# Ledger of designs, part 112: VH-VL binders against q96il0

Target 1, 167 residues: q96il0
Amino acid sequence: APERGAERRDTAPSGVSRFCPPRKSCHDWIGPPDKYSNLRPVHFYIPENESPLEQKLRKLRQETQEWNQQFWANQNLTFSKEKEEFIHSRLKTKGLGLRTESGQKATLNAEEMADFYKEFLSKNFQKHMYYNRDWYKRNFAITFFMGKVALERIWNKLKQKQKKRSN
Below, E stands for the ipSAE of ESMFold2; O stands for the ipSAE of OpenDDE; V2 stands for 0.75 times the mean of E and O plus 0.25 times the DockQ between their complexes.

## First folded at step 3 (VH-VL)

Design z9 (framework fv_pabinafusp)
Fold by ESMFold2-Fast, scan of step 3:
Parts: structure tokens; C-alpha cells; sequence
Structure z9 (fold): chain C 167 residues (1-167), chain A 119 residues (1-119), chain B 112 residues (1-112)
């Protein structure tokens, strides 16, 4: 297992966040954007005496973050791959090389790239629709459990204050 | 690791104001009552009061109610003990301590802040 | 206010021998929930107090089993079955049943 220093500087394969919050932190921490998903990961603080309800909320938030990271990482990789395939196909059709005389990658004009964007959005419409549906479902569940945790905290505080009454 | 870290020692003159701090880490600061305990040189422990950091609700020992103010800033997990005008009789070690649920003992203590008041 | 009285105020013990400290409250420490909020703390020289025993007889995490608490109502005892050098310090009982919370005057335990 990695030591504290190695844990903070995650040596996992390229494409994952290397940020790790301080071990004694009492708050959630936000890291730099992931290379593939371009989303900032949140490292969730675990309270000393986390209730079962708090644990369920935290795990739901972690699972939702992981799901979201995977979706956008895959989507961004698919976009990049298809964009390059589209550019290469169109350049080949025009009888042009894949690189300019200066050695830079050849590109298409804005009008031709607009065709790619329209096709990509159209092709992925159903996928994004299902993503939005799942996102709303997950967000609703998180909001529901946040409410339950808030009620639990109010109840615990009330019990503590009741103890303060003198006889 | 659950811990409370207090501000450093203070040397003051009678009539001066003072505010000392106690910062919690490693636990949910807003879920526990935090108490302040005084120990005069060579004497025993005296409970001064406590605060619930989530809403800053306070309870004071009658002896200390007019002498000090207890407050907290939950955004930085820090509680405070404050005097508007110090007296030589305030010379003491001041501890902050976390009350376990239902006041089942003060299970975590700060290292203490020594306050010396002399002319 | 509830007055907590400890006896003895000072105790010198040969290493390995037992020690016993008494704590008496001026009123019953039984709360309305039927729990008794009598706790024992140890303050080693130059250190902060530390919780030893909570609610009469429960050892705090990491406290050796040579420490035991007993009692009921107004009369409580802390026992150390065999005193070790690391046990030197001042022992305090405290009541958390009624406001204001109050401590005993302390019992100093020293090695002969």
C-alpha cells in the first residue's frame, strides 16, 4: 500500500487526478480537472462517527461522481477520435496530406467542421438524453438523503440540548 | 486523528482584552458540545461553560457568566474564549475539551493555553 | 451547585501495589434517563487531563484494565489494581448530571 506521500501524489496511470486532500480535513475537497472527463473530482470527508445515513449519502455521492466521470471521459474520447477520423477522411477526399508543409496537423475550415459537430450531436442525442434522465434520478436521490441527514442532525442536537436541563 | 489545538501562551496586564482559540480537527465540529475548563496555578479543574458550534448556543457556570464570552466560528472549526478586561485573578491554564454525546465525559482535550496577567 | 469531595487528597504508593480513590457527591448523580454521569480524569505532570472512566465504570478507549470504577448514587470509587510509574498524576472525579458541571478537588498519586 502507498505511504501518505505517495497517496497524496497518486502515481496511477495518466488520466486520473493526483490530488488528495489532507487526512485531518473536516470538509470535502475539490481537485484539478481530470484529463479525460475534464470534471473536477471531489474527495469526500468521512466524519469520525459517521452515521449509517451519512455513509449512505456519501457513498451515493461518490458513486454518482464515478458514474459522471466515466460518462464524460468516454464521451470526450469518442468526440476526439471521431473528430480526427472526420478530418482525416475529408483531407484524403481533397487529395491533401495529413500535415502542412510546416509539419503541423492539417485542419478543415469552420464550415466543414460545423458539419462534424451537427453529426456528432445528432448521433449522440439519445445517449445524452439517457444521461440527463439518470442525472436527474441521481440528483433527486442525493437531495432526498441530504434532507434526511439534516433531519437526523436536528434530532441529535435536540437530544443533546434536552440533556442540559437541570433537575 | 481527533484533536483540539489551542492558541499559544499569553502575557497580559490588568485591564487588557484577550481572545484565545481552540481549533477542532478529525471530527464533525458542529455535532459536539465544546467546553472550557480553568485551572489556576496549583489548583484543580473548574468547568466554565460550553458551546454547541452549529448554532453557537452557550451555557455558562454562573461564576464565569460575567467574566468571559464563549463563541465559535463553525466555518473554521474554531471556538473562542474572550475577556473584555483581564484581572490578575484570571492567571490560569485554560483548556478546551470536547463533550462526548450526552455529556458522557470530555474525551478529547486541547493542550491548554497559559494566560498570565501581571502588572 | 453539586459539591464533589475526594479522599484522600494525596496518596504515595509502592509500584505494583493497589490504590483506591473515593469520590462523594452532595446530591444523587442519577439522571432522569437512569444513567449516572460520574467520570474520572487523570492529569499527568505537565499534561492536559485525559478521560479514564465515564459513567461510573466504563473505561475510555486505550485505558488499561488495571483501572476500574464503581459506585452508585452519591458514593464512587476509582481503583488501580497495581500502580505503575506512568500512573502518577492528579486524579479528578467530575459530575455531568447537573449544571454547572463540577469536579472534585483532585487526588495526587505519587510513587514512593
Amino acid sequence: as target 1 above (167 residues)
Amino acid sequence: EVQLVQSGAEVKKPGESLKISCKGSGYTFTSYWLGWVRQMPGKGLEWMGDIYPDDSDTTYSEKFKVQVTISADKSISTAYLQWSSLKASDTAMYYCARHDYYFEGMDVWGQGTLVTVSS
Amino acid sequence: DIVMTQTPLSLSVTPGQPASISCRSSQSLVYSDENTYLHWYLQKPGQSPQLLIYKVSNRDSGVPDRFSGSGSGTDFTLKISRVEAEDVGVYYCMQGTHYPFTFGQGTKVEIK
Scores: ipSAE 0.000, ipTM 0.485, lowest interface PAE 13.0, mean pLDDT 82
Fold by OpenDDE, second read of step 4:
Order: sequence, then structure tokens, then C-alpha cells
Structure z9 (fold): chain C 167 residues (1-167), chain A 119 residues (1-119), chain B 112 residues (1-112)
Amino acid sequence: as target 1 above (167 residues)
Amino acid sequence: EVQLVQSGAEVKKPGESLKISCKGSGYTFTSYWLGWVRQMPGKGLEWMGDIYPDDSDTTYSEKFKVQVTISADKSISTAYLQWSSLKASDTAMYYCARHDYYFEGMDVWGQGTLVTVSS
Amino acid sequence: DIVMTQTPLSLSVTPGQPASISCRSSQSLVYSDENTYLHWYLQKPGQSPQLLIYKVSNRDSGVPDRFSGSGSGTDFTLKISRVEAEDVGVYYCMQGTHYPFTFGQGTKVEIK
């Protein structure tokens, strides 16, 4: 039985955005849109001295960023591939070449492309629902940790004030 | 990078007023205590006092309570140390330092401001 | 005010040899939260002080592992396992448990 070659699923290369913020950056940086996801990557500032809770928040933000980049990179590649396949299939069915007489890439009209978009959205509806759900969960978690960090800072401030009053 | 940048060296006469500055950058200025430390020529470090920039809560060492005023302008992330009337004995290096809220020590220091008071 | 007493006030060390600095407080530095807010600073010649050790035994970021802090209550020690030329400067203990904050007299470390 011939070993069915594992179709290398064209996973979007884990495009580590080559955007490096300036070495002396003390702030979160927003990079240019990624080539595949079209999302602007956020480079989070790493304080020299962060609390364990601040570190957890930063890591959660980073992981969420990476997750979001990977999702949209893959989605955009899938969309582009399926769109091209759709166009080629429709042109072939019409007996049209892939190129016009002028040598330009043959395109479908807006009405024909509307069918593609409808089918694509229908096919990916569940995937988008899961993405939205997970996006809300991640952002809720981030917000929760932001609240914890804020409380930690308040507590530390109050402790310092208490030390001042005790003397 | 978290930085504290102090104003330049000052040369003054006895009886003159002086206000030196410390500007914080790279962090939330209002969330950290900022202290001032004196170092007389060839001497050790002396904690003078601190301020919380958000509400201007200020504390002084008893030694410095009458000698100096500590203040902050949170809108420009800047703390100040001021004298109403300088003495020759005020000749020293003055450092601002950020108090880390986690370990409650000074983790980031300014470059220092040399104040020279001479007749 | 809490008096911080360092010993010795000066230390001349051969490169590669260990060094030890003691710091004693006039009162316990244990706070009500059970933490001890004793810190060590190094001031290199012509530079601002820099944090070495916080809360008795925690190295700050970028501080070499040859530096270690220990102690409890009123007695604290900074150790350098192998002194290097870059370790030259004045070392200060500082208490941050009680206001006002206070420094030790400083210990000048020199290379022989």
C-alpha cells in the first residue's frame, strides 16, 4: 500500500515579525502589519524588575498576540488559496483562459465572487465562532490579570504608607 | 528603558534658592515612590525623603525636614528637590532614586546632580 | 532612626579571593508582613549607586552569581565568592523596613 504522502498542510510560516523595536525602547511597540496576518504585532516591553503577577500578565498578552497572529495568518492563506482555486475553476467552466488577451490575469465579476464569499463564510462560520469565543476568553483573562496587578500596586502603596505611619 | 534623568550641576552662593529636578521615563511615574539621597563629598549615602507622585504624599528624614522641600509634577513625570536658602554645607551630590513597589528598595537611580555652594 | 553599622569600612582583596561585608542594624528589620527589607548597593567610582541585592538574598537583574546576600533580624552579610576588578567600589547596606530609611557607612572594596 503506497504510503499516502502526508499533505504538508501549508501552515503559514510562524512569521516571527522581523520587526525589532529599538533596543532602548521602554514602551510597548506596535510593528508594521505582518505579511501574512495583516495584523500589527505588539512588542511588549519587559521591565527589568517585574512582579510575578506582572510577568504572568505580560506572558498572557504575548501568548494571545501570537495566537491571534497565527490564526489570521492561516485564515488569510486559506482564503487566498481557495479564492484562486474558485477563480480558476469558474474560468475553466466558462471556457475562458487564465489570462486575458491583453495578458492580464482573468478575473470574475463581482456577482460571481459574491458566491465565493458566501460559500467561504458559510464554510468557516464555526471556525470564526470559536475564534471569537476564544478571543473573548483570552481578553477577559488579560483584563482580570490587569486588575490583579493594579490591586497589587495599590496594596504595595498602602503598605509603604503604613510603614510611614508606624514611625 | 526605565530611566531617571536629573538636572545639571549647580554652582550657587550661600543664601540663594535652588530647585533641582528628576524626570522619570520608561515607567508609570505616578505608581512608584521617588526618593532623594544626599552624598557629601567623600561621604556615604543619606536618605533625605521620598514622595509618591500620584498624591504627593511626602516624607522626610528629620535631618532634612526643615532644610529642603520635595515636590512632584506628575503631568511631566518630574520630581523636585528645593532649598529656600543654601548653605555651604549643602555642597553634595544629590541622587533621585525610584522605590520599587515590590521589594520597597531603590532599583533605579538618577545620574546625580552636583550642587556646589561657595562664597 | 535605625543605625546601620557596616564592618569592615575598607577591604583590600586580591583578585580571585572571596570578600565578606557585614551589616548590623540597631533594630530588627523584619516587617509585619514577615519580609526583611535589607538591600545592598554598589557605587562604583564616579557612578551612581546600583542595586545588587534586595530583601537580604535576592540578586537584582544582571548581578553576577558571585554575589550573595544572607542574614536575618539584625545581622546581614554580603559575600563575593571571587572578587573581580569590576567589583571595586563602595558597598552600602540599606534598610527599607522603617522610616526613615537608613544606609550603612559604606565599605570601600579595593584590589591589591
Scores: ipSAE 0.243, ipTM 0.704, lowest interface PAE 1.9, mean pLDDT 88

## First folded at step 4 (VH-VL)

Design a1 (framework fv_ebronucimab; at its last look DockQ between E and O 0.51; V2 from the best seeds 0.00; counts 0 for: pae E 4.2 > 2)
Fold by OpenDDE, look of step 5:
Structure a1 (fold): chain C 167 residues (1-167), chain A 120 residues (1-120), chain B 111 residues (1-111)
Amino acid sequence: as target 1 above (167 residues)
Amino acid sequence: EVQLVESGGGLVQPGRSLRLSCAASGFTFSSYGMNWVRQAPGKGLEWVSYISSSGGSTSYADSVQGRFTISRDNGKNSLYLQMNSLRAEDTALYFCARDTEYGSWSFDYWGQGTMVTVSS
Amino acid sequence: QSELTQPRSVSGSPGQSVTISCTGTSSNIGAGYDVHWYQQHPGKAPKLLISDNSNRPSGVPDRFSGSKSGNTASLTISGLQAEDEADYYCQSYDSSLDAYVFGTGTDVTVL
């Protein structure tokens, strides 16, 4: 009995393309879209005199990015897998092969695929609801910290101007 | 209600390995950063390790760097601490602790802890 | 390990006010990182008492208050009660270590 090769569950390699920005960059860098999540990774700049508030903001943004990358990588993998299974099952039911006479992958029509999309969305509705809720919470927090950092920077600039006038 | 339950503690010899687990319930586990904090008998609290909500970022105290590995399974609502090359100074009650709100570097919920004893 | 420095013990009579100090360095409290406070009763897990220098989580009595100035944070317990007998720990972040740091702990006794 041939040992059925254990299908290596292609765990989405956490290999976010380590786009290494140039060392001398004073700006955030945006990488190409990730092959799994289709999201563009951002490399956040670390200033030499980063304040605690700036650090909190940077870390929160980084964690939020990682969270988004992981969510969409997993979601896209699940979607692709279920879509393929759906197509195969429907073709089999129709007595059709997986390949056309021309050797191309057999596909379902738009109407049949609409059923798949509806079912997929229904099945994943709760997951998307939780994602959206968390997305809003994270972005609200980020925005809040951005405001605080802006105020801190203004205050620091004002203090520096006052010191220069006193000397 | 938020609950954190640690397990996997026990008596081990120096140089051996142990894996701790923390089972989370009552909240969306995947939305929160998680920590391990330890307390040696009759001593204060010591932070050990952090893992982000997605598991993409981790950090360790110098005392455990290179020996301990923090990980999580969000599908199982579980946090783990793989402890290798254990030393007598690693003897402590190990707590699982949840990060508070986004941007707050505090711990709002704690487990009851699991005891690790490293002795020859 | 750059631990935050706390007094070993503080005592007071019921109804009195007691203050616990937490002294850091230029790489933690002095750098502007927030301070958090925890209460731990014997044989129990720590409980978050104060977050972000002065914020009281839900369920924490108003007799607990936190403040921060320079390199020092303070926890004040007003109207000390018998149930307040516990260990108290401050906590912050240290940029030089890239780690969370706890205070040495303070034993509060109600006389």
Scores: ipSAE 0.777, ipTM 0.918, lowest interface PAE 0.7, mean pLDDT 91
Fold by ESMFold2, look of step 4:
Structure a1 (fold): chain C 167 residues (1-167), chain A 120 residues (1-120), chain B 111 residues (1-111)
Amino acid sequence: as target 1 above (167 residues)
Amino acid sequence: EVQLVESGGGLVQPGRSLRLSCAASGFTFSSYGMNWVRQAPGKGLEWVSYISSSGGSTSYADSVQGRFTISRDNGKNSLYLQMNSLRAEDTALYFCARDTEYGSWSFDYWGQGTMVTVSS
Amino acid sequence: QSELTQPRSVSGSPGQSVTISCTGTSSNIGAGYDVHWYQQHPGKAPKLLISDNSNRPSGVPDRFSGSKSGNTASLTISGLQAEDEADYYCQSYDSSLDAYVFGTGTDVTVL
């Protein structure tokens, strides 16, 4: 099918890992590290009487998690792919094969690999700057809505206390 | 400046498919959710579909659920709408619109639209 | 699809004020979701006019104002000008549909 073909060669699958928290949980759950991103996903609790502000906060946290998982999964795949390509290219330049006589994968030493790490970091510098900007933007929005939800809950408690005193 | 340019509209027979595209420029496309909104000739605005900035979350109006698929390619700054099993009632001008998903849940920039006509 | 209710048309003379209502239900405006307003001139794309009930984006004149109370939002245009002749739509979120919803639209005519 076209959605499974070559178009997905350089990207990780979308979405977080598929863990299953307890069916009747009243709390957020943190799952195991995702295979591709190495980040632990959160399964978010949806209360029965979720307010509009609580819903906006939950959806923002869910989207931010998905965005972050996808970014690091993609970066990890790109890093692995480019690392192997670099090793292959440098072994070929030295006239060596991809495998040793014993069949083990041929490698480069740490000093030889330093060129790869420098090249990878410089190539991805601008992408990581934009990621950091977006991360701060998302984190500020989450914090702002957390504050608004906290104030909403305090206000509801104060209205409940006033109702009891007026009776 | 922010620009959104739709393409892919045209005349099609009922039951056929079309794929709409929206090319984005002048902003960081991957930071924003996107929507398709349609307007039948002489009628009001109808929300069609949403996709989150990462592409990990999508939603659809009941009228198009199961027939339309929203997608995006953040590497090409492009939004897509795959429209299958088209019906006469899908005839409309289709806009792409930028979502303010981090804040107000409103549409702050719109394209000029691409016309889709479904008739036999 | 659920939609927000607006008057079909409103008219006024230059310099007058007009108000457009937008009435929702307990699953959208009545649940506490914000209302946004769009202006659409003939043959043009909609333009965001008011966000978050009353906020004016950059470039929107202060003669446009918005408010919300209960199930109803209102857009007021003070000091009508010829360029204000357009269609106006409200928009919100509906929790029962898990969907964005638009109003029915209001045709503003400047006499």
Scores: ipSAE 0.420, ipTM 0.753, lowest interface PAE 3.1, mean pLDDT 85
ESMFold2 (binder alone), look of step 4: mean pLDDT 93; pTM 0.949
OpenDDE, look of step 4: ipSAE 0.653; ipTM 0.864
ESMFold2, look of step 5: ipSAE 0.310; ipTM 0.717
ESMFold2 (binder alone), look of step 5: mean pLDDT 93; pTM 0.950

Design a10 (framework fv_ebrasodebart; at its last look DockQ between E and O 0.36; V2 from the best seeds 0.66)
Fold by OpenDDE, look of step 4:
Structure a10 (fold): chain C 167 residues (1-167), chain A 120 residues (1-120), chain B 108 residues (1-108)
Amino acid sequence: as target 1 above (167 residues)
Amino acid sequence: QIQLVQSGAEVKKPGASVKVSCKASGYTFTNYYISWVRQAPGQGLEWMGWISGFSGDTNYAQKLQGRVTMTTDTSTSTAYMELRSLRSDDTAVYYCVRDQNYLPEGHDYWGQGTLVTVSS
Amino acid sequence: QAVLTQPPSVSVSPGQTASITCSGDNLGSKYAYWYQQKPGQSPVLVMYEDTKRPSGIPERFSASNSGNTATLTISGTQAMDEADYYCQTWDDSTGYEVFGGGTKLTVL
């Protein structure tokens, strides 16, 4: 019985950018734009002596990056698909083919496309509202933890200086 | 594989409270919303509310306001739904569901359901 | 609060096309979702964002959403498609999710 090829779920592939930073890197690396989200992934550096607070910050940043990558990948796919469907539907209604006589992809005029954009924005309005809300909350949390990590580092440096003065 | 595993069936008296758990696995729990949906015997689906896995923000159905509390434990990737002041009409199968696209929208994964029976 | 209205039942012969409607005010300005529920089972998402089909859902399932009506279409209906079908959307003012009353599809 031929193994029915697992139809690849058109879930936006979890585009973990296969970008591997150099092994000896001591800093965060920015990868090329993801093909689906068009966002540049960041590879976060993991210090050898990562504190629990630094780890928490890193995880939060990683999760937020994943969240952003997947959101925009899905939105871009949705937009592309719905745009194509809209164009096809309108061309069909006009009795026009998908290709011009010159063999080019048939397009709609700017006015017709304006209707698409308006409808698309209307349907996705709630999505964008929730996205924006969560984006602010996530970035606020990240900034807050960045501040905590900075304070922790300052405190640790001060303790080390005191210990060196006492010896 | 993404899974939502709920706690077992509960039998409660009127006026009691019930707390149903939903353990999520196979995805980043904090990036998604969890909704709760119930279904009375022989009836349709009723949305109860959602909770953000990230912020813990909630939105409850108006009918259940004051009686329902949704919580999450991010350390265990577990969502909880507590329903208080139980009535006979609260007898239903309760589902935890993952909302798709990191937003409180369509439900792409469902728990197996938890039967809550409210009987005198 | 938004209300979604579905026919309580739809009957179709095997191999025929089943159509289940979901009506709501300005439903075409929102995304519609569809769920299949078989007896004693959890609901399964069969259509999302009006026209999108999840992986593992047969191609015979399709949907549309225009005006005030979303429609789930099952072409070449099979005995295994006998189930309850629910449409779902949200209320923009409250953020509440709204389910239709459900439609029992019988394959005769």
Scores: ipSAE 0.853, ipTM 0.931, lowest interface PAE 0.6, mean pLDDT 92
Fold by ESMFold2, look of step 4:
Structure a10 (fold): chain C 167 residues (1-167), chain A 120 residues (1-120), chain B 108 residues (1-108)
Amino acid sequence: as target 1 above (167 residues)
Amino acid sequence: QIQLVQSGAEVKKPGASVKVSCKASGYTFTNYYISWVRQAPGQGLEWMGWISGFSGDTNYAQKLQGRVTMTTDTSTSTAYMELRSLRSDDTAVYYCVRDQNYLPEGHDYWGQGTLVTVSS
Amino acid sequence: QAVLTQPPSVSVSPGQTASITCSGDNLGSKYAYWYQQKPGQSPVLVMYEDTKRPSGIPERFSASNSGNTATLTISGTQAMDEADYYCQTWDDSTGYEVFGGGTKLTVL
């Protein structure tokens, strides 16, 4: 029995309730996946009274996001191009066309495709090792600055309490 | 527009040191490595090493370890290469290059080169 | 440390196809890159990751990398293609970048 009423409930999202328009005060927000990197970008809010430490943290997060987006956009493009080249080369060797009788792109079986994935990962191993090492270093730095900002905010609250009590 | 602008030509005596600067602009400096490549007169390209714009980590060619130091100043988006105990065979044009082995295009931007001449 | 070997020179007539080779142990298991250098100028990247061409590089430039040999091919060679050409790869045992000795392309 189809859920005609339930499907209508699922098709009426309340997306505006989580929308943060530019003219209102908002926190950071997460956009849809980027077409090339498949990563969801964070859109950073800049508060009016941003401290120098808060600015350094925000810039570090922005630069790291850009770095990560660039890496995966380029790796995804390289992967896609090399996969198509591999498939076309193997189909040519087998004397097969690039499309099936139905007009869809011809493909290779899972065992044949596993050869491509293994070769690609092996050829790109060093690049991915440097990426992982740099990713770790960036996330350590971000965490360190997050801690510094948190302590700065606590210190400012304590100073405000001390001045209130000294009056 | 992405640019790497290097310091001017230098003349040095054997045993001295030289420090070449490389000012980067038009991109996020901390997201890329900088390689240094030299070319002796009439000779080919010789890789010297690279430095991370983010961490300052380095990897020096074995031939030059102990004589070369690479640094960055992220506040000015500038890379530096210092070569010590200069010899006459260190006479070369020194290039800084943006290293993109994490990206498809490799060394896509080269500085204009800095001629270092070592003579008595 | 790895060594990349190139012929010192290659000569072609205008309009013909030039082929510049780069030989190294197990080079086909790594990515190869190609640079063009004209007199008094900095090198320019002309091919990357074995077969890929940067934007702005003419379609007559192509490349391959298999076994121990990478090859840069210039079809319909023009006088402006006369330059030195360098191949480059990585040495997986040391992590160092390695350049070939260079090839002078002469268009006669």
Scores: ipSAE 0.681, ipTM 0.846, lowest interface PAE 1.0, mean pLDDT 84
ESMFold2 (binder alone), look of step 4: mean pLDDT 92; pTM 0.938

Design a11 (framework fv_ebrasodebart; at its last look DockQ between E and O 0.55; V2 from the best seeds 0.64)
Fold by OpenDDE, look of step 4:
Structure a11 (fold): chain C 167 residues (1-167), chain A 121 residues (1-121), chain B 108 residues (1-108)
Amino acid sequence: as target 1 above (167 residues)
Amino acid sequence: QIQLVQSGAEVKKPGASVKVSCKASGYTFTNYYISWVRQAPGQGLEWMGWISGFSGDTNYAQKLQGRVTMTTDTSTSTAYMELRSLRSDDTAVYYCARHIPYDQSKGFDYWGQGTLVTVSS
Amino acid sequence: QAVLTQPPSVSVSPGQTASITCSGDNLGSKYAYWYQQKPGQSPVLVMYQDTKRPSGIPERFSASNSGNTATLTISGTQAMDEADYYCQTWDDSTGYEVFGGGTKLTVL
C-alpha cells in the first residue's frame, strides 16, 4: 500500500500553545515561548463573576494575542524560508554545494547577506507599517478598556462600602 | 471552515444605492481585513477598497472615493459595502475577500461567492 | 498608481508548460500574488508572496518574481487549468491593491 505522503498542510499552525494552566489558577499564566512566533502566550483567567467590561477586555486581549502570534509565526517562517532560498540560489549560482568540504552548511558572506536583508525589508516594509499601526491601535484599545475596568472595580467597591455603612 | 457568504443579487436603477453584505465565519474576524473587488461582465478584477475588521479603518480606490462606504459589524462578523449614485458601468459581480495584511499576507486567500449588481434603467 | 501588465491571452497544448507574465515597475521589490478564475466562479489564490503555493494548489503551479516581472508557470498544463489568471500586488504610496488586466489561458 503506497504510503500516502501526508501533505504537510503548511497551514500556519494555529499555535494554540498546548500549555494548560492549572485548573485552580486564579491568575493569568504565561506559557513558554511558542516554537514559531517565539512569543510567550498568556492564558487569561476567567473570573466566575466576570463583568461585561472585563469580558470585553479579556476577549480583546485574547484576539490581540492571537493576532500577534500569527503575525510573528508567519514572519519568522517567511524570513527563514526566504533566507534559505536566497542562500541556496546564490550558492548554486556560484557553483558551490550546500555543504562545505568539512560537512558544514555552506553560508554566504555578510555582504551577500546584506542584499538579502535589504530585499526582504523592502518587500515587507509596507506590511510592517500597517502592523505597527494596528499594534498601537490594539494596545490603545486594551489600555482604554483596562482603565474602564479599573473604574468599574472602584465604583463597585465604593457601593459595597456604602451598603455596609447603611446597614 | 473559513467562509465568506455574500448577500443575493441586486437590481438597481441609475442613481440608486446598493448595499452588499459579506458574512465571515471560521476565523477571528477582527484580526483580518476585508477587501472588496468587483468585476464587470467580461472584464478584469478591480479592487475597490479594504476595511479593517478591528478598527474599521478603510482605504478606498480613488475612482470610487465619495461613492463607496465600507463598514463592519464585529458582533455579527459581517462586512458591508455600499455603493451610491449607481451607473450602468457599475454593473458587476462584487466580491468580498479576506485580506491578510502584514508580512503574513497570503493575499486574498478566501473569497465570497460574489454578488451580481445590475444597474439598468 | 502602480500598473500591472499581463498578456491578454496565452495558449498552450496539454502537457506543455504555460508561462504567464506580469510586468510592473519595481515589481521584484514587492510580493506578487496570483489568482485563477474559472467562468462563473470566484477567484482562487494559486500563488502568494512570489513563490509560495497555498494548500490544495497542485505542484505544477510555480511562480517567480524578479526585476519588473512576475511569472506564473504551469508545468504539464491540463485542460482543467484553462482559466483567467490575474496577478496582484500593492502600491506602497497609496496602500491600494493592484490587479493585472488578466490573462486568458487556453489549453488547445
Scores: ipSAE 0.669, ipTM 0.860, lowest interface PAE 0.8, mean pLDDT 90
Fold by ESMFold2, look of step 4:
Structure a11 (fold): chain C 167 residues (1-167), chain A 121 residues (1-121), chain B 108 residues (1-108)
Amino acid sequence: as target 1 above (167 residues)
Amino acid sequence: QIQLVQSGAEVKKPGASVKVSCKASGYTFTNYYISWVRQAPGQGLEWMGWISGFSGDTNYAQKLQGRVTMTTDTSTSTAYMELRSLRSDDTAVYYCARHIPYDQSKGFDYWGQGTLVTVSS
Amino acid sequence: QAVLTQPPSVSVSPGQTASITCSGDNLGSKYAYWYQQKPGQSPVLVMYQDTKRPSGIPERFSASNSGNTATLTISGTQAMDEADYYCQTWDDSTGYEVFGGGTKLTVL
């Protein structure tokens, strides 16, 4: 590759490392925290002989993880944007600049920031109540299917042993 | 691309029922809600209710309670709205729109093309 | 039950600033959303969570929400902005989604 291409690759901003389970893993893996949601993703194992029931459980867990990651990524973004807007609005009202004399972002004291936290929590209270309700519904469904898969695996192992003995 | 594609126009007589479909693609259907919103000719938007893509839980506008049923088929990523005991003032364009009502981070960000339902005697 | 009230119409000259209001009890304690609908088309989201603009919406669109009133503001109004505009929020007690009655923006 040309020198310019190598320089750009060498100086590219470092991001969160991609997590990849070993290719021959037969277990679920927990990766590093996602940059936006701060949640650890699960990399689900897909067995070669996955049953329809096992597939349904895996998809349910994958969809729930996506849902949860999206919720917290969006919530964290909303919190950050509204926090910045609150600080800028209060600094402007006080006739203060957005930067300190040193060039750092100006901030508010703890008492002033408490007003923001109270307002934000109040404004988002119902969203969190519905999130909790849906979270419980999803986790109940996941737990139910985990039990069904566990029973299916026991029965399959028993049937496989019976077939081998009857040959 | 995220798309909501609705069933075709319907012409009905008073007292009949209509069932409009909304086929979702390009996103995980079970992670969102579908709202149904109607608009009579020359009038504003009227919210009819929502349904969860995951649980099938519903919430219907009080005006329509008892006349409307919303369902989903998660295997086809399709939402349905059935309105019964039709009257002439039910003539409207019926939209489906996806959202997360308790999260509402993007509001109703994707809408179907609309389905005209005409109720005439 | 939350109720959102909008003026039925607003008229502006091209290049002027249009303001469309949306009034509701304690609306500033919730998020407000704005939709644009052109004749024969589905609504399009133009502002969300009070002040935020989706990608692809021109910077001349802005919004605010405080007290009992949310306001959609279009600066440098163009003929293509002529449409119906709806505000939207929710009702915490019922879980209903609530739309305003709509405002027809006419650019003369």
Scores: ipSAE 0.674, ipTM 0.846, lowest interface PAE 1.1, mean pLDDT 86
ESMFold2 (binder alone), look of step 4: mean pLDDT 95; pTM 0.964

